# VH-VL binders against q0aze0, part 54

Target 1, 268 residues: q0aze0
Amino acid sequence: MKIILVNNRFKENTEKKAQEIAGQLSALNVEVIIDNGLDEPYAGTVDFIMVLGGDGTMLRAARRYGQRAIPVLGVNMGTVGFLSNIEINELAEYLPLILREEYSLEARMMLEVAVFQQQSLLTRVFCLNELLLRSNSPRMLSFALEISGQKLEPYRGDGLIVSTTTGSTAYSLSAGGPIADPQLDAFIVTPVASHIINKRPLVVSPEREISLHLLEEREAIIGIDGQIKMDFGAENRVLIKRAPHPLLMVNLKAKPFFTSIDRSLQRQ

## First folded at step 2 (VH-VL)

Design x2d (framework fv_ixekizumab)
Fold by ESMFold2-Fast, scan of step 2:
Structure x2d (fold): chain C 268 residues (1-268), chain A 123 residues (1-123), chain B 112 residues (1-112)
Amino acid sequence: as target 1 above (268 residues)
Amino acid sequence: QVQLVQSGAEVKKPGSSVKVSCKASGYTFTDYYIHWVRQAPGQGLEWMGVINPSGGTTDYNQRFKGRVTITADESTSTAYMELSSLRSEDTAVYYCARVDTYSYGFLEYMDVWGQGTLVTVSS
Amino acid sequence: DIVMTQTPLSLSVTPGQPASISCRSSQSLVHSEGNTYLHWYLQKPGQSPQLLIYKVSNRFSGVPDRFSGSGSGTDFTLKISRVEAEDVGVYYCSQSTHVPYTFGQGTKLEIK
């Protein structure tokens, strides 16, 4: 058995904890690869991915490894979040189940994001939560939204979010989007501070293709999962569609989505 | 008014150590990594290391491991770089620079630089 | 360590003429997560380095339109469409795709 341990090098004590867990797994004849974010993703075949950290670390793991159809387990190390399944202090209890492959999997859709400069592909990335288009200055954006070849009336405002259902509790929620059952596959399209009051969040089929471009020259950015930031100008176009493979999340412990989100909303 | 202000020039004897400070203002100190870069007279730029002020996690260029220590004090928004066992080859201007944590943290660009601190090592 | 090689090492340009600086890396600077972490810095005489271009082609705030960056993979170019007297200094390309961060050896731009 070969396992990737994903951690954040620059978060306090995570490297030490990753080494401790790697030692425990090696003692059980498991080969361990540590991905601390500094190097390129591990290119070889692995059987399991264990993510040590909060939601941010899981988002990075999903981007790096989510398209490989390998089980991914989120192990929380103190930061409350929606993407972890067990706590670090529970790992010893669940480790025998992991090694015997006694767990269920939940499929979570991902986005494929392609950014073009005119006709040239600049970059292609995958993400678990969302694509954000936003103004990087006090000036509003004017931009075009096209859904499966259908051209909508121009948008004017601070930006737009295209989210998965997993991402419905992230930036889309803060911008006024709906809370979505993560068992559903759908895109959620949420405007950010639109000057047109009739622009509402849209919930659309995950088979749709979504295209965005600026209608006038402005300083804007594309944000991916709150972690990747790319400049976006009038010469750019972005195409968003369902990624070829969902992220396969490991369920070892029941984590009721609805009671978790309800509790989180009451903490404000 | 984002700025990084470094401590003043120093003259040190071979074998001693030097500690350079970098005081941040105009932004949230823990939202940016602080990098240290040096430049010997007439030479190019050489990266020394980085600190995440949130938690104090560091990484160093292997060339300087064992001699360089980078620290940060959140209460004063100040980062420090200490270099020990100084030799004449360590005569250089030492810079601090910040990198945004929004996009993979330390992989992003150095957008604001300190004014530099000249450290002269002479016998 | 990734080696960054700049050509030429020095340029002497008449004001109003264009200038071009090349930068080559010993391995690809394309990160698997979609970004290329290649940046250009300018160090004016007696001053700290300042950011000009980040992630290949993005002009930093306040940088004049006459500066542009381009390239992909291992081969990158900085262009100045009309050189002005204030552009005098040493230009450095830098990569931050892989730790340790590395810089080119620098290109000195002087006015004739």
Scores: ipSAE 0.005, ipTM 0.491, lowest interface PAE 10.2, mean pLDDT 86

Design x2e (framework fv_ixekizumab)
Fold by ESMFold2-Fast, scan of step 2:
Structure x2e (fold): chain C 268 residues (1-268), chain A 124 residues (1-124), chain B 112 residues (1-112)
Amino acid sequence: as target 1 above (268 residues)
Amino acid sequence: QVQLVQSGAEVKKPGSSVKVSCKASGYTFTDYYIHWVRQAPGQGLEWMGVINPSGGTTDYNQRFKGRVTITADESTSTAYMELSSLRSEDTAVYYCARDSEFYGSGTYVPFDYWGQGTLVTVSS
Amino acid sequence: DIVMTQTPLSLSVTPGQPASISCRSSQSLVHSEGNTYLHWYLQKPGQSPQLLIYKVSNRFSGVPDRFSGSGSGTDFTLKISRVEAEDVGVYYCSQSTHVPYTFGQGTKLEIK
């Protein structure tokens, strides 16, 4: 068995904990690859991915490995979040179940984001939460939104978010988007800071294709899961669609999504 | 244009604390880690710690043993470094600096852009 | 902690002449995933440090091609093929393979 341990080296003691866990797994004849986010994803075949950290670490793991149809377990290291299934102090209890493959899987949709310059594909990436188009200056953007060939009236504002249902509690929530059951597959399209009531969030089929481009030259960026940033100008176009594979999240215990989000919103 | 703008110079007494701010602009604050590095007069650079503004996770140089605390306020795009139990040896210019994440690669480069520095003088 | 040692501590060069700075680490800078996290920074008089070269040999955005980095394991070199007046300052090598991140003691470059 080969397992990738994904960690965030900047979380206090996380690298030391990852090495400790790798040693324990190696003693059980499990081959371990450590991915601390500093380099390209491991290219070989693996059987399981264990993410040690908070939601940000899980987002990186999903972006790097989510399309490989490999089970991914989120192990929380003390930061409250939505994407982890067990706590680090529970890992020893659950490790035998993991090695015996005694768990269920929950599929979470992902976005495929393709960025073009004119007709040339610049890059293609996958993400679990969202794509954010936003102004990188005090100036408002003017941009075109097309959904499955349907051209909407031009948007003016600070930006736009195209989110999965998993991402509904991230940037989309802050911009006034709805809270979505992560068991649903849908795109959520949320305007950023419009202050115009007629530009409401849209909930659309995950089979639709969404395209965006600027109508005026502005300093803008595309953000992916809050972790990747790239410049976006009037010569660029982005195409967003459902990724070929969902992220397969390991479920070892029930996680109370609705009570967790309700509590979080009250505490802010 | 990426900018990190730090708070002004401070003069502190031994045993007190200092809190230096670093306000980020020209990029999405939560996309990049913020490091703190100091430079004593006539000396080289010394890494103090880092924060991931997305979630507030930190890592510190053990040399500062519970004296340093780094925090971030997403609403103001500002990172802070607080150093307690000050002694004369803590007199230094304190810098904040950003790392980078290259599109699609996960490649990491520390200290790609730096603040202007904050002189902290601890009088004896 | 990993100790970074630079040689020389200072050098003076005539404009247009080459310059070379060496950096040695007390242990290997190859990370477990295979990358080498050795970087070079320049601090001009009265200014903050600025990134020149990252991961041994990659030039940062806007850095002229007269700057080059090389090396492996524990021994690294920064070369300037033809020194110009704007290159005056203190050069630092740094490692980010192991926590805590550490810097060399600096090399002061002056024009003759």
Scores: ipSAE 0.000, ipTM 0.401, lowest interface PAE 17.4, mean pLDDT 84

Design x2f (framework fv_ixekizumab)
Fold by ESMFold2-Fast, scan of step 2:
Structure x2f (fold): chain C 268 residues (1-268), chain A 121 residues (1-121), chain B 112 residues (1-112)
Amino acid sequence: as target 1 above (268 residues)
Amino acid sequence: QVQLVQSGAEVKKPGSSVKVSCKASGYTFTDYYIHWVRQAPGQGLEWMGVINPSGGTTDYNQRFKGRVTITADESTSTAYMELSSLRSEDTAVYYCARELWDYSGYPIDYWGQGTLVTVSS
Amino acid sequence: DIVMTQTPLSLSVTPGQPASISCRSSQSLVHSEGNTYLHWYLQKPGQSPQLLIYKVSNRFSGVPDRFSGSGSGTDFTLKISRVEAEDVGVYYCSQSTHVPYTFGQGTKLEIK
């Protein structure tokens, strides 16, 4: 059995914990690859991915490995979040179930984001939560939104979020988007500080293609899961589609989504 | 408008400690890391460490081994850098600077005005 | 630790003439997303450093188009097409691909 341990080098104590867990797994004849985020993703085949950290570390793991159809387990290191399934102090209890493959999988849709300059593909990335188009200056953006070739009236405002249902509780929520059941597959399109009255969040089929481009030359960026930033100008176009594979999240312990989000909203 | 405003200049005795503050405004404090970088008189820039205000997790340059502590108070949008066991070689301007929480993309962009710490008897 | 080496350490330029500063890293700065986390900062006399260029070639907000960055892997260049009096200061290259973040030793630009 070969397992990737994903951790975050910028978090104190996670590197030591990753080494401890790697030692425990090696003692059980499990081959371990450690990915601290700074090197290229491991290119070989693996059986399981264990993510040590909070939601941010899971988002990185999803971008790096989510399209490989490999089970991914989020192990929380004590922070509040939505993407981990068990706590670090519970790992020893659940490890036998992991090694015997006695767990269920929850499929979470991902986005495929392709950025073009004129007609040339510049980059293609995958993400679990969202793409954010935003102004990189105090000026509002004027931009075009097309859904499956249907051109909507121009948007004016600070930006736009295209989110998965998993991402509904991240930036989309802060911008006024709906809370979505992560068992549903849908895109949520949420305007950021729109000056057009009645620009509502849209919930659209995951089979739709969404494209964005600027209608005037402005300083803007594309953000991916809050972790990748790319300059976006009038010569650029972005195309957003459902990714070919969902992220396969390991479910060892019931984590009721609705009571978790309800508690999170009341905690504020 | 983004601003990082640091506490005023300090004169400290060898062996004492200093705690410099950095108050952030004009953005969401927890979306950005705060770095501390120092500059000795007439010398270049030296990275000391970083904090993620959204959890308090830190990483330090090993050169300051056990002497530096970086903290953040989300309620006041203020980061702190404390350096202990001060020596004359610690005389420097200390800067705070922000970086978007983004391992893959956005650099340190805005810097505080700097705090001169002079270590003399 | 990644060592950043700048050349030259100082240069003097007549106003209106171009200037070029080189930066070399001891290891590749390329990351898995294809991005290279090499940045340029300017420190004007008596001021804090300010960001000029990020990820090799992207101008930061408000930076004049006479500044440009180029390079790949381990070798990078900052160019000023027409130097102006306000460009006087110390230029630093920096990498944020790997912890600890490191800076070049600086290049002092003076007007003749």
Scores: ipSAE 0.000, ipTM 0.396, lowest interface PAE 17.9, mean pLDDT 85

Design x2g (framework fv_ixekizumab)
Fold by ESMFold2-Fast, scan of step 2:
Structure x2g (fold): chain C 268 residues (1-268), chain A 124 residues (1-124), chain B 112 residues (1-112)
Amino acid sequence: as target 1 above (268 residues)
Amino acid sequence: QVQLVQSGAEVKKPGSSVKVSCKASGYTFTDYYIHWVRQAPGQGLEWMGVINPSGGTTDYNQRFKGRVTITADESTSTAYMELSSLRSEDTAVYYCARGTYEDFLSGYSYFDLWGQGTLVTVSS
Amino acid sequence: DIVMTQTPLSLSVTPGQPASISCRSSQSLVHSEGNTYLHWYLQKPGQSPQLLIYKVSNRFSGVPDRFSGSGSGTDFTLKISRVEAEDVGVYYCSQSTHVPYTFGQGTKLEIK
């Protein structure tokens, strides 16, 4: 069995903890590849991906490995989030189940984001939560939104979020978007501080293609999962599609989404 | 006016430490990495390390063997680079630079805005 | 560490003539997302470096269209179609695909 162990190289003690876990797995005849973010994603065949960290580390793992149809387990190390399934102190208890492949998988849709400059592809990335277009200055943006070739009336405001259902509880929620069951496949298109009264959040088929471009030059950025940030100008265009493969999340322990989000909202 | 403004030139003795500041303005400080790059007289550019001002997470070039510490103060939008156990070979212009990033946890970025540089001279 | 090698180390051109600088990396700079994180910086005399080209071929804002970048994998080129007096300085290629980020040794461009 070969496992990729993903950790955050920037977080205190995570590299040392990853090495300790790798040693434990090796003692059980598991081959371990450590991905601490320093190099390219491991290109070889693997059986399982274990993510050590919080939601941010899981989002990175989803971008790097989510399209390979490999089971991905989130193991929380510190701050509780929505994307981890078990705690680090529970790992020893659940490890026999992992090695015997005694777990279920939950499929989570992902976005494919392609950013162009004129006709040239600048970058193509996959993400689990959302793409955010936002102003990076006091001036609001004027931008065009197209859904499967249908041109909507121009948007005026601070920006727009195109989210997966998994991302419905992230930036989209803060901007007034709906809470969606993450087992549903849909794009959620949520405007950020729109000046047009009739610009409501849209729930759109995941088979649609969404494109965005600025109608005038402003300081704007494209944000992906809150981790990748890019300057976005009038010469740029972004195209958003459903990614070819969903992220396959390992379910070892029941994690009730609706009671978790309800509890979180009560605290705010 | 998007800019990075660094502290002034310093003359230090071998074995001492230097702390260079980099004040950001005209953008959201916590939205971009701050990198430090140095240039010895007549030499090329050498990457020293990076900080994410949101949370203070750092990564360093191992060539500096634990002598470098990068910090950030969000309240003043200022990043700092401290280099200890100075040698004459550390005489260089030290630059801060803003990084746009493609993968936050991997640190993939390029430098779209540079400070004016700070000359640090190490001599006895 | 990834080694970046530039050729030539110095270049002297008559104004209006073209110039070409090559950069070779010791390993492929292609990231898994399909991007190639090779960039070109210009350091004019007495000034900080400034970004010219990012991700192989993209001109940074305000950079004249006489500058172009090309290449793939490990072999990259910066071309100036018509050199002007203001182009004098040291040109550096850089990679940010892998940490530590590394720079070429620099190419000094002078006017004849």
Scores: ipSAE 0.000, ipTM 0.472, lowest interface PAE 11.5, mean pLDDT 85

Design x2h (framework fv_ixekizumab)
Fold by ESMFold2-Fast, scan of step 2:
Structure x2h (fold): chain C 268 residues (1-268), chain A 125 residues (1-125), chain B 112 residues (1-112)
Amino acid sequence: as target 1 above (268 residues)
Amino acid sequence: QVQLVQSGAEVKKPGSSVKVSCKASGYTFTDYYIHWVRQAPGQGLEWMGVINPSGGTTDYNQRFKGRVTITADESTSTAYMELSSLRSEDTAVYYCARDIGESYYFTDYYGMDVWGQGTLVTVSS
Amino acid sequence: DIVMTQTPLSLSVTPGQPASISCRSSQSLVHSEGNTYLHWYLQKPGQSPQLLIYKVSNRFSGVPDRFSGSGSGTDFTLKISRVEAEDVGVYYCSQSTHVPYTFGQGTKLEIK
């Protein structure tokens, strides 16, 4: 069995803990590859991915490995998040079940994001939560949104979020988007500080193709899962589709989504 | 109007320790990483380490292993760098610098956009 | 450690003339995320370093258009299209892809 341990050395002092877990797994005759974000993703065949950290570390793991149809387990190292399934102090209890493959899988849709300059592809990335288009100055943006070739009336405001249902509780929620059941597959299109009162979030089929471009020259950026940041100008276009494969998240322990969200919103 | 203000110059004996402070103002202290970089007289820049002020996670240059400690105090918006077992080779200007990357939305290190004025530490007998 | 090598170590330019500084890394600076964390700093005499260019080619706020960065992988270039008197100082390339983050040895730019 070959397992990738994904950690973020900058958010938590997780390097020592990753080494300890790797030692435990090696003692059980499991080959371990540590991915702390510095090297390119491991290209070989892998049986399981264990993410040590919070939601941010899981988002990185999903972007790097999510399209490979490999089980991914989130192990929380501190602050409780929405993408982790067990706590680090529970790992010893659940490790035998992991090694015997005694768990269920939950499929989470992902986005495929392609950024163009004129007609040339600049980059193609996958993400779990969202693509954000936002102004990088006090001036609002004017931009075009197309859904499956249908051109909507121009948007004016600070930006737009195109989110998965998993991402509905991330930045889309802060911008006024709906809370979506992550078991559903849909794109959620949420305006950021729209200056047009009647612009509403849209919930559309995951089979739709969404494109964005600026209608006038502005300082803008594209953000992907809060991790990739790139400048976006009037010569750029972004195309968003459903990714070919969902992220396969490991369930070892029941995590009641609606009860967790309800408690989180009451505390704010 | 973002600013990092460091403590004043120090003269230390070999074998002692020095603790330099870096007080942040004009932004949310916990949203950005703080780096420490030193420069010996007439020499180039050398990275010492970084701290995430949200939670206090650190990463160090192994050349300073066991000698450097970086900390942050959220209540005073102040980062600290302590260097122990000082040698004459540690004579340098020590800088703190804010990373341009935002810890909340972007976790990458994008470069150091705001620098403190520097603190000269002289190690001599 | 990633070694950053700058050439030339010093250059003297007449005001209005272009200047070019090269930076080579001992290993690729492309992060697994697809970003390249190569930055350029200027240290004017008696001052703290200041950021000029981040992530290869992004000009920092307030930096004049005459500064530009380019490159990929291990080879990077900083260009100044028309050098002015206020550009005097030491230029450093730096990588933050791999820990420990490292700087080039510096290139001193002087006005002739």
Scores: ipSAE 0.000, ipTM 0.430, lowest interface PAE 10.4, mean pLDDT 85

Design x2i (framework fv_ixekizumab)
Fold by ESMFold2-Fast, scan of step 2:
Structure x2i (fold): chain C 268 residues (1-268), chain A 124 residues (1-124), chain B 112 residues (1-112)
Amino acid sequence: as target 1 above (268 residues)
Amino acid sequence: QVQLVQSGAEVKKPGSSVKVSCKASGYTFTDYYIHWVRQAPGQGLEWMGVINPSGGTTDYNQRFKGRVTITADESTSTAYMELSSLRSEDTAVYYCARSYDTLGYFEPEYFQHWGQGTLVTVSS
Amino acid sequence: DIVMTQTPLSLSVTPGQPASISCRSSQSLVHSEGNTYLHWYLQKPGQSPQLLIYKVSNRFSGVPDRFSGSGSGTDFTLKISRVEAEDVGVYYCSQSTHVPYTFGQGTKLEIK
């Protein structure tokens, strides 16, 4: 069995803990690869991915490995989040179940984001939460939104978020989007500070293809999961669709989404 | 608003050690990483290392491993860089700098805010 | 370590004229997460370095629009459309894609 341990070496002593866990797994004849975020993703085949950290570390693991259809387990390292399933102090208890493959999988849709300049593909990335289009200057944006070939009336405002249901509790929520059951598959399209009174968040089929481009010269940025930022100008176009594979999240322990979000909202 | 204020200039003898401080204000100290970069007189910039103030995790340029130690005191919002076994070629201005981080997740991006620098002169 | 090479090492320009500085890295600066961590800093005489451009082409807050960055992979350029007296100093390109983070040798910009 080969396992990737994903951690952030600069967060919450996770590097030391990753080394300890790697030693424990090696003693059980499990081959371990440590991915601390500083190097290229491991290119070989693996059987399981264990993410040690908070939601940010899980978002990185999803971008790097989510399209490989490999089970991914989030292990919380102190800060309670939405993407972890067990606590670090519970790992020893659940490890035998992991090694015997005695767990269920929850599929979480991902976005495929392709950025073009004219006819040239500049980059293609995957993400678990959202793409954010926003102004990089004090000027508001004028931009076009197209959904499966249907051209909407132009948008004017500070930007737009295209989110998965998993991302409904991230930036989309802060911009006024709905909280979505993560068991649903959908794109949530949430305007950011729209100048047009009647622009509302949209919930659309995940089979739709979403296209965005600027209608005038402006300095803008697209952001992916809040961790990747790219310049976006009038010669650029972004294409968003459902990624080929969902992230396969390991469920070892019942995780009550609705009570978790309710508790989180009361701590504002 | 955001400020990084470093300790004053120091003159040291070869073989001694120096400890430079960098006091942060205007933001939550534990939310951003602090780097140390030095510049010898008339020379370019050289990265020395980084610390995560939330937990004290460090990474160092291999060239300085064994001689450099970076620490952080959360209670005073102050980062420190200690360099031991000083040589004349360690004469330099030492800067602390805060990297830009998104959503509290470390990304090796850029040095948005810099301290004013601390001149360390090593002479016999 | 990634070696950052700047050309020219110095240039002298008349106020109002454009300036261009090139930076080449010994290997690609594209991180696996899609970001290109190539940045430009200016160090004015007697001052700390200050950020001008981050991730190839993004101007930092307060940086005049006469500064622009471009490039990809291993080749990058900083352009000043019309040099002002306040632009005097040493310009550094830097990469933070791979540890250790490294800087170019610097390009000294002087007024004629």
Scores: ipSAE 0.006, ipTM 0.448, lowest interface PAE 11.1, mean pLDDT 85

Design x2j (framework fv_ixekizumab)
Fold by ESMFold2-Fast, scan of step 2:
Formats: sequence, structure tokens, C-alpha cells
Structure x2j (fold): chain C 268 residues (1-268), chain A 124 residues (1-124), chain B 112 residues (1-112)
Amino acid sequence: as target 1 above (268 residues)
Amino acid sequence: QVQLVQSGAEVKKPGSSVKVSCKASGYTFTDYYIHWVRQAPGQGLEWMGVINPSGGTTDYNQRFKGRVTITADESTSTAYMELSSLRSEDTAVYYCARAPDEYVTIYSNWFDPWGQGTLVTVSS
Amino acid sequence: DIVMTQTPLSLSVTPGQPASISCRSSQSLVHSEGNTYLHWYLQKPGQSPQLLIYKVSNRFSGVPDRFSGSGSGTDFTLKISRVEAEDVGVYYCSQSTHVPYTFGQGTKLEIK
């Protein structure tokens, strides 16, 4: 058995815990690869991915490994979040189940994002929560949204979020998007501070392709999962579609999504 | 500890240019915007422009169009404001100030901290 | 450009007494997203400005709770419940809803 331990380089307690867990797994004849974010993703075959940290660390793991169809377990280090399944103090209890492969998997859709400069592909990335288009200056954007070849009336405002259902509780929520059951597959298209009063969030089939480009010269960025930012100008175009593979999330413990989000919304 | 430290006072002749520096420390330079604001002696504050150090994207107050250039050097965590074709009316204390780069929210934010200010005097 | 008008331009306050500064904008400061980007800064003699209040009523970290902000639309107020000696300086309101960002002309607060 070969396991990748993903941790956050900038959290000292997480780094120490990753080393401790790696030692315990090695003693059980499990090969361990530690990914602390400094190197390229591990290119070899692995059987399981264990993410030690909060939602941000899980988003990085999903971007790096989510398309490989490998089970991924989120282990929370005490920070409130939606993408972990168990707490770190529960790991010892659940470790035998992990090693015996006694768990269920939940599939979470991902986005495939392709950014072009004119007709040339600049980059292709995958993400679990969302793509953000936003202005990089105080000036509003004017931009075109196309859904499966259908050209919508122009958008004017600060930007747009194209989210998975998993991302519905992330930045899409802050921008006025709906809360979605993460077991559903759909794109959620949420305007950011639109100046057009009738521009509502859209919920669309994950079979659709979504295209965005600027209608006037402005400085903008494309953001991915709150972690990556890229310059975006009038000569650029972005294409968004459902990624070929969902992220396979490990369920060892029942996590009540609806009661968790309800409590979160009432919390100060 | 978060701090912005600016270059020292300058005396310039009309028609020349001045370049003021603003060195950031105590935080990740590319995670925040840097704004420039000036204050003429005994007068109020005037916004000049902003830079995003991550991409180098700038926006300027149109009053300074064609005369102001804001740049940033990530390797030294330093932002610069250059003002050309100086006039006596440009005599002022020039401040840099940090603003948060909130992932979803553009530059509609507040300034903290401010640099200590750089006095630029334009006289013959 | 949005014009920010402060009243009064100066005030002198006995220590322990309250102070109030008004700020009026020439246009609504409500951003299309629903937030109001009005902020208050204090410039103490010989120093750079420092942030006191952001988005109308949010007190910045480390700012004493005797400072409070209120208002909506075009009319805003900064209140100091009990003025202390270290509060001397020039207070500025500022808007960042519209480009270019603009500041009020300032209110000088002095201790009697």
C-alpha cells in the first residue's frame, strides 16, 4: 500500500503531525510520500491520499491529484470546514478501517478550466470549488457569458463565479449564490456585484460548457479555489467544463451536511 | 510586524521627475494592494493610484493621467511611485498604504497600514 | 468625483466629554453588492493617517470602543463617547465605493 500525506508547509503543527503519521504507517509496511506543496505532484501510482489540514489543503490536494480516481480522506486539524471527514484525534480509531479498505466513497464533481490567449492554450487546471472572474481594479467589468453556444446578454459588474455544488458554500455563497447539496452535479453561476438588477445565479447542467471573455479593455483576474490567480484581459478567453473524473472522497464517519451548514449560518 | 517604510525627502526642480519607494515587511507582499495618496502642506488627502504587486496591474486617478507610474518589485517587496513633469503644485507628502486583496472583492477596501510619508518639494 | 463634506471643520472638547463629526457624500456610497465603503482615518500631529473605522461601523483592530461609526446612504457620523488627550488630530472620512477614491476636507479635534 502506498499513501500520499498532503499537508500545509506553512502550518508547523501539521508538518510535525505528517511526519509522526508517516512513521506510524511505515512501521506497518505502508509506503508514504509526503506532499508539503514545495515539489511537483508525485507522479507514481498510489492507493490512497490522506489530507492533513483544513479545506484549503483539501482544495490543493484535489487540484494536484483529484483526476487520478484515487480515494482522498480529509483529516481536520481542528479548523471548522466542510471538506474533512474525520478529526485528527479520531485518526487512530479509523486507521485500521483505512488499511483494510473498509470505507465508502462519495464522488464530488470538479471543474476543468482552460485559459486561452487569443487561440493559444495558456493553461489547463482542475478545481473542486470554483473559478472566479473579477476586476483587478476598482472599475467594473463588462463581459460575455456563453453557455453551450448560447450567448447571454452582457454582464456588467465586479465579476462572476462558476462553482461546483461543493463550492456552493464557499465564495459563491458570499456572492449570493444558493446552497447546494454537494451530492448533486451542477454548475452554479453567480454574479459578483452585478449592476444589472435581473442577473440572478444560474444552476445549470454539468454537461454544459461555459465560456467567458471581456467585452472591453479592463484589468481582470481569473481565480481558482481561492489559491491561484491569473491575469485576464480582452485578448483572453476561458472555457469551463466538467472535469473527466470526480474527486473520490472517503466516508468513514457520517457528516450531516445540512445541520452543519445551518449551524454555521447562525453562528457569529 | 507589518510595516511600510518609504524613501527620504526630496527637493526637485519644476519639469523634473521624482520616484518614491515603499518597502513592505512583515507580510506576503503579493497578497495586498499598494495605494498611493498625497497631501499638500496644510491640506487634505488625494488618492493617486494603486498597484497589485502580484500581477503588476495598476489603476490611476485621471487627474494624474500620463504623469504617474506605479511599479512593484516582488524580489525586494518594494513599490514605487514616479511622478513626472513636476510643478510647484506637486509639493506634498506622498504616502503609500496597504489594502487587502480579498479574493472576491476588488479594490473597494480600506487602507492599513500607511507608510511614514515622503516629503517632495518642487521649487527652483 | 464624489465630494465628501465634513462638519465641523474644527472642534475643541473638554477631556471626558463626547465629540461628534459628520460626513456627507455628494452621491450614495452604497455599492451594487450592498456594502457601503465609507471609512474614517485619524492623522495625529506629525504622523501618517491611521484607520479607525471601516465600512461605516466596523471598528478596526486595536481601536478603543469609545469610537463608533454610523450612518447610511450619504450621511455618516463618527462619535467619540469620551474624548482623551491622545485623540488630538485631524479626522478624515473617505469613500472607496467610486473611483477615484476621495476624502473629506478633515476635522481638527483639539483638547481644551
Scores: ipSAE 0.027, ipTM 0.528, lowest interface PAE 6.0, mean pLDDT 87

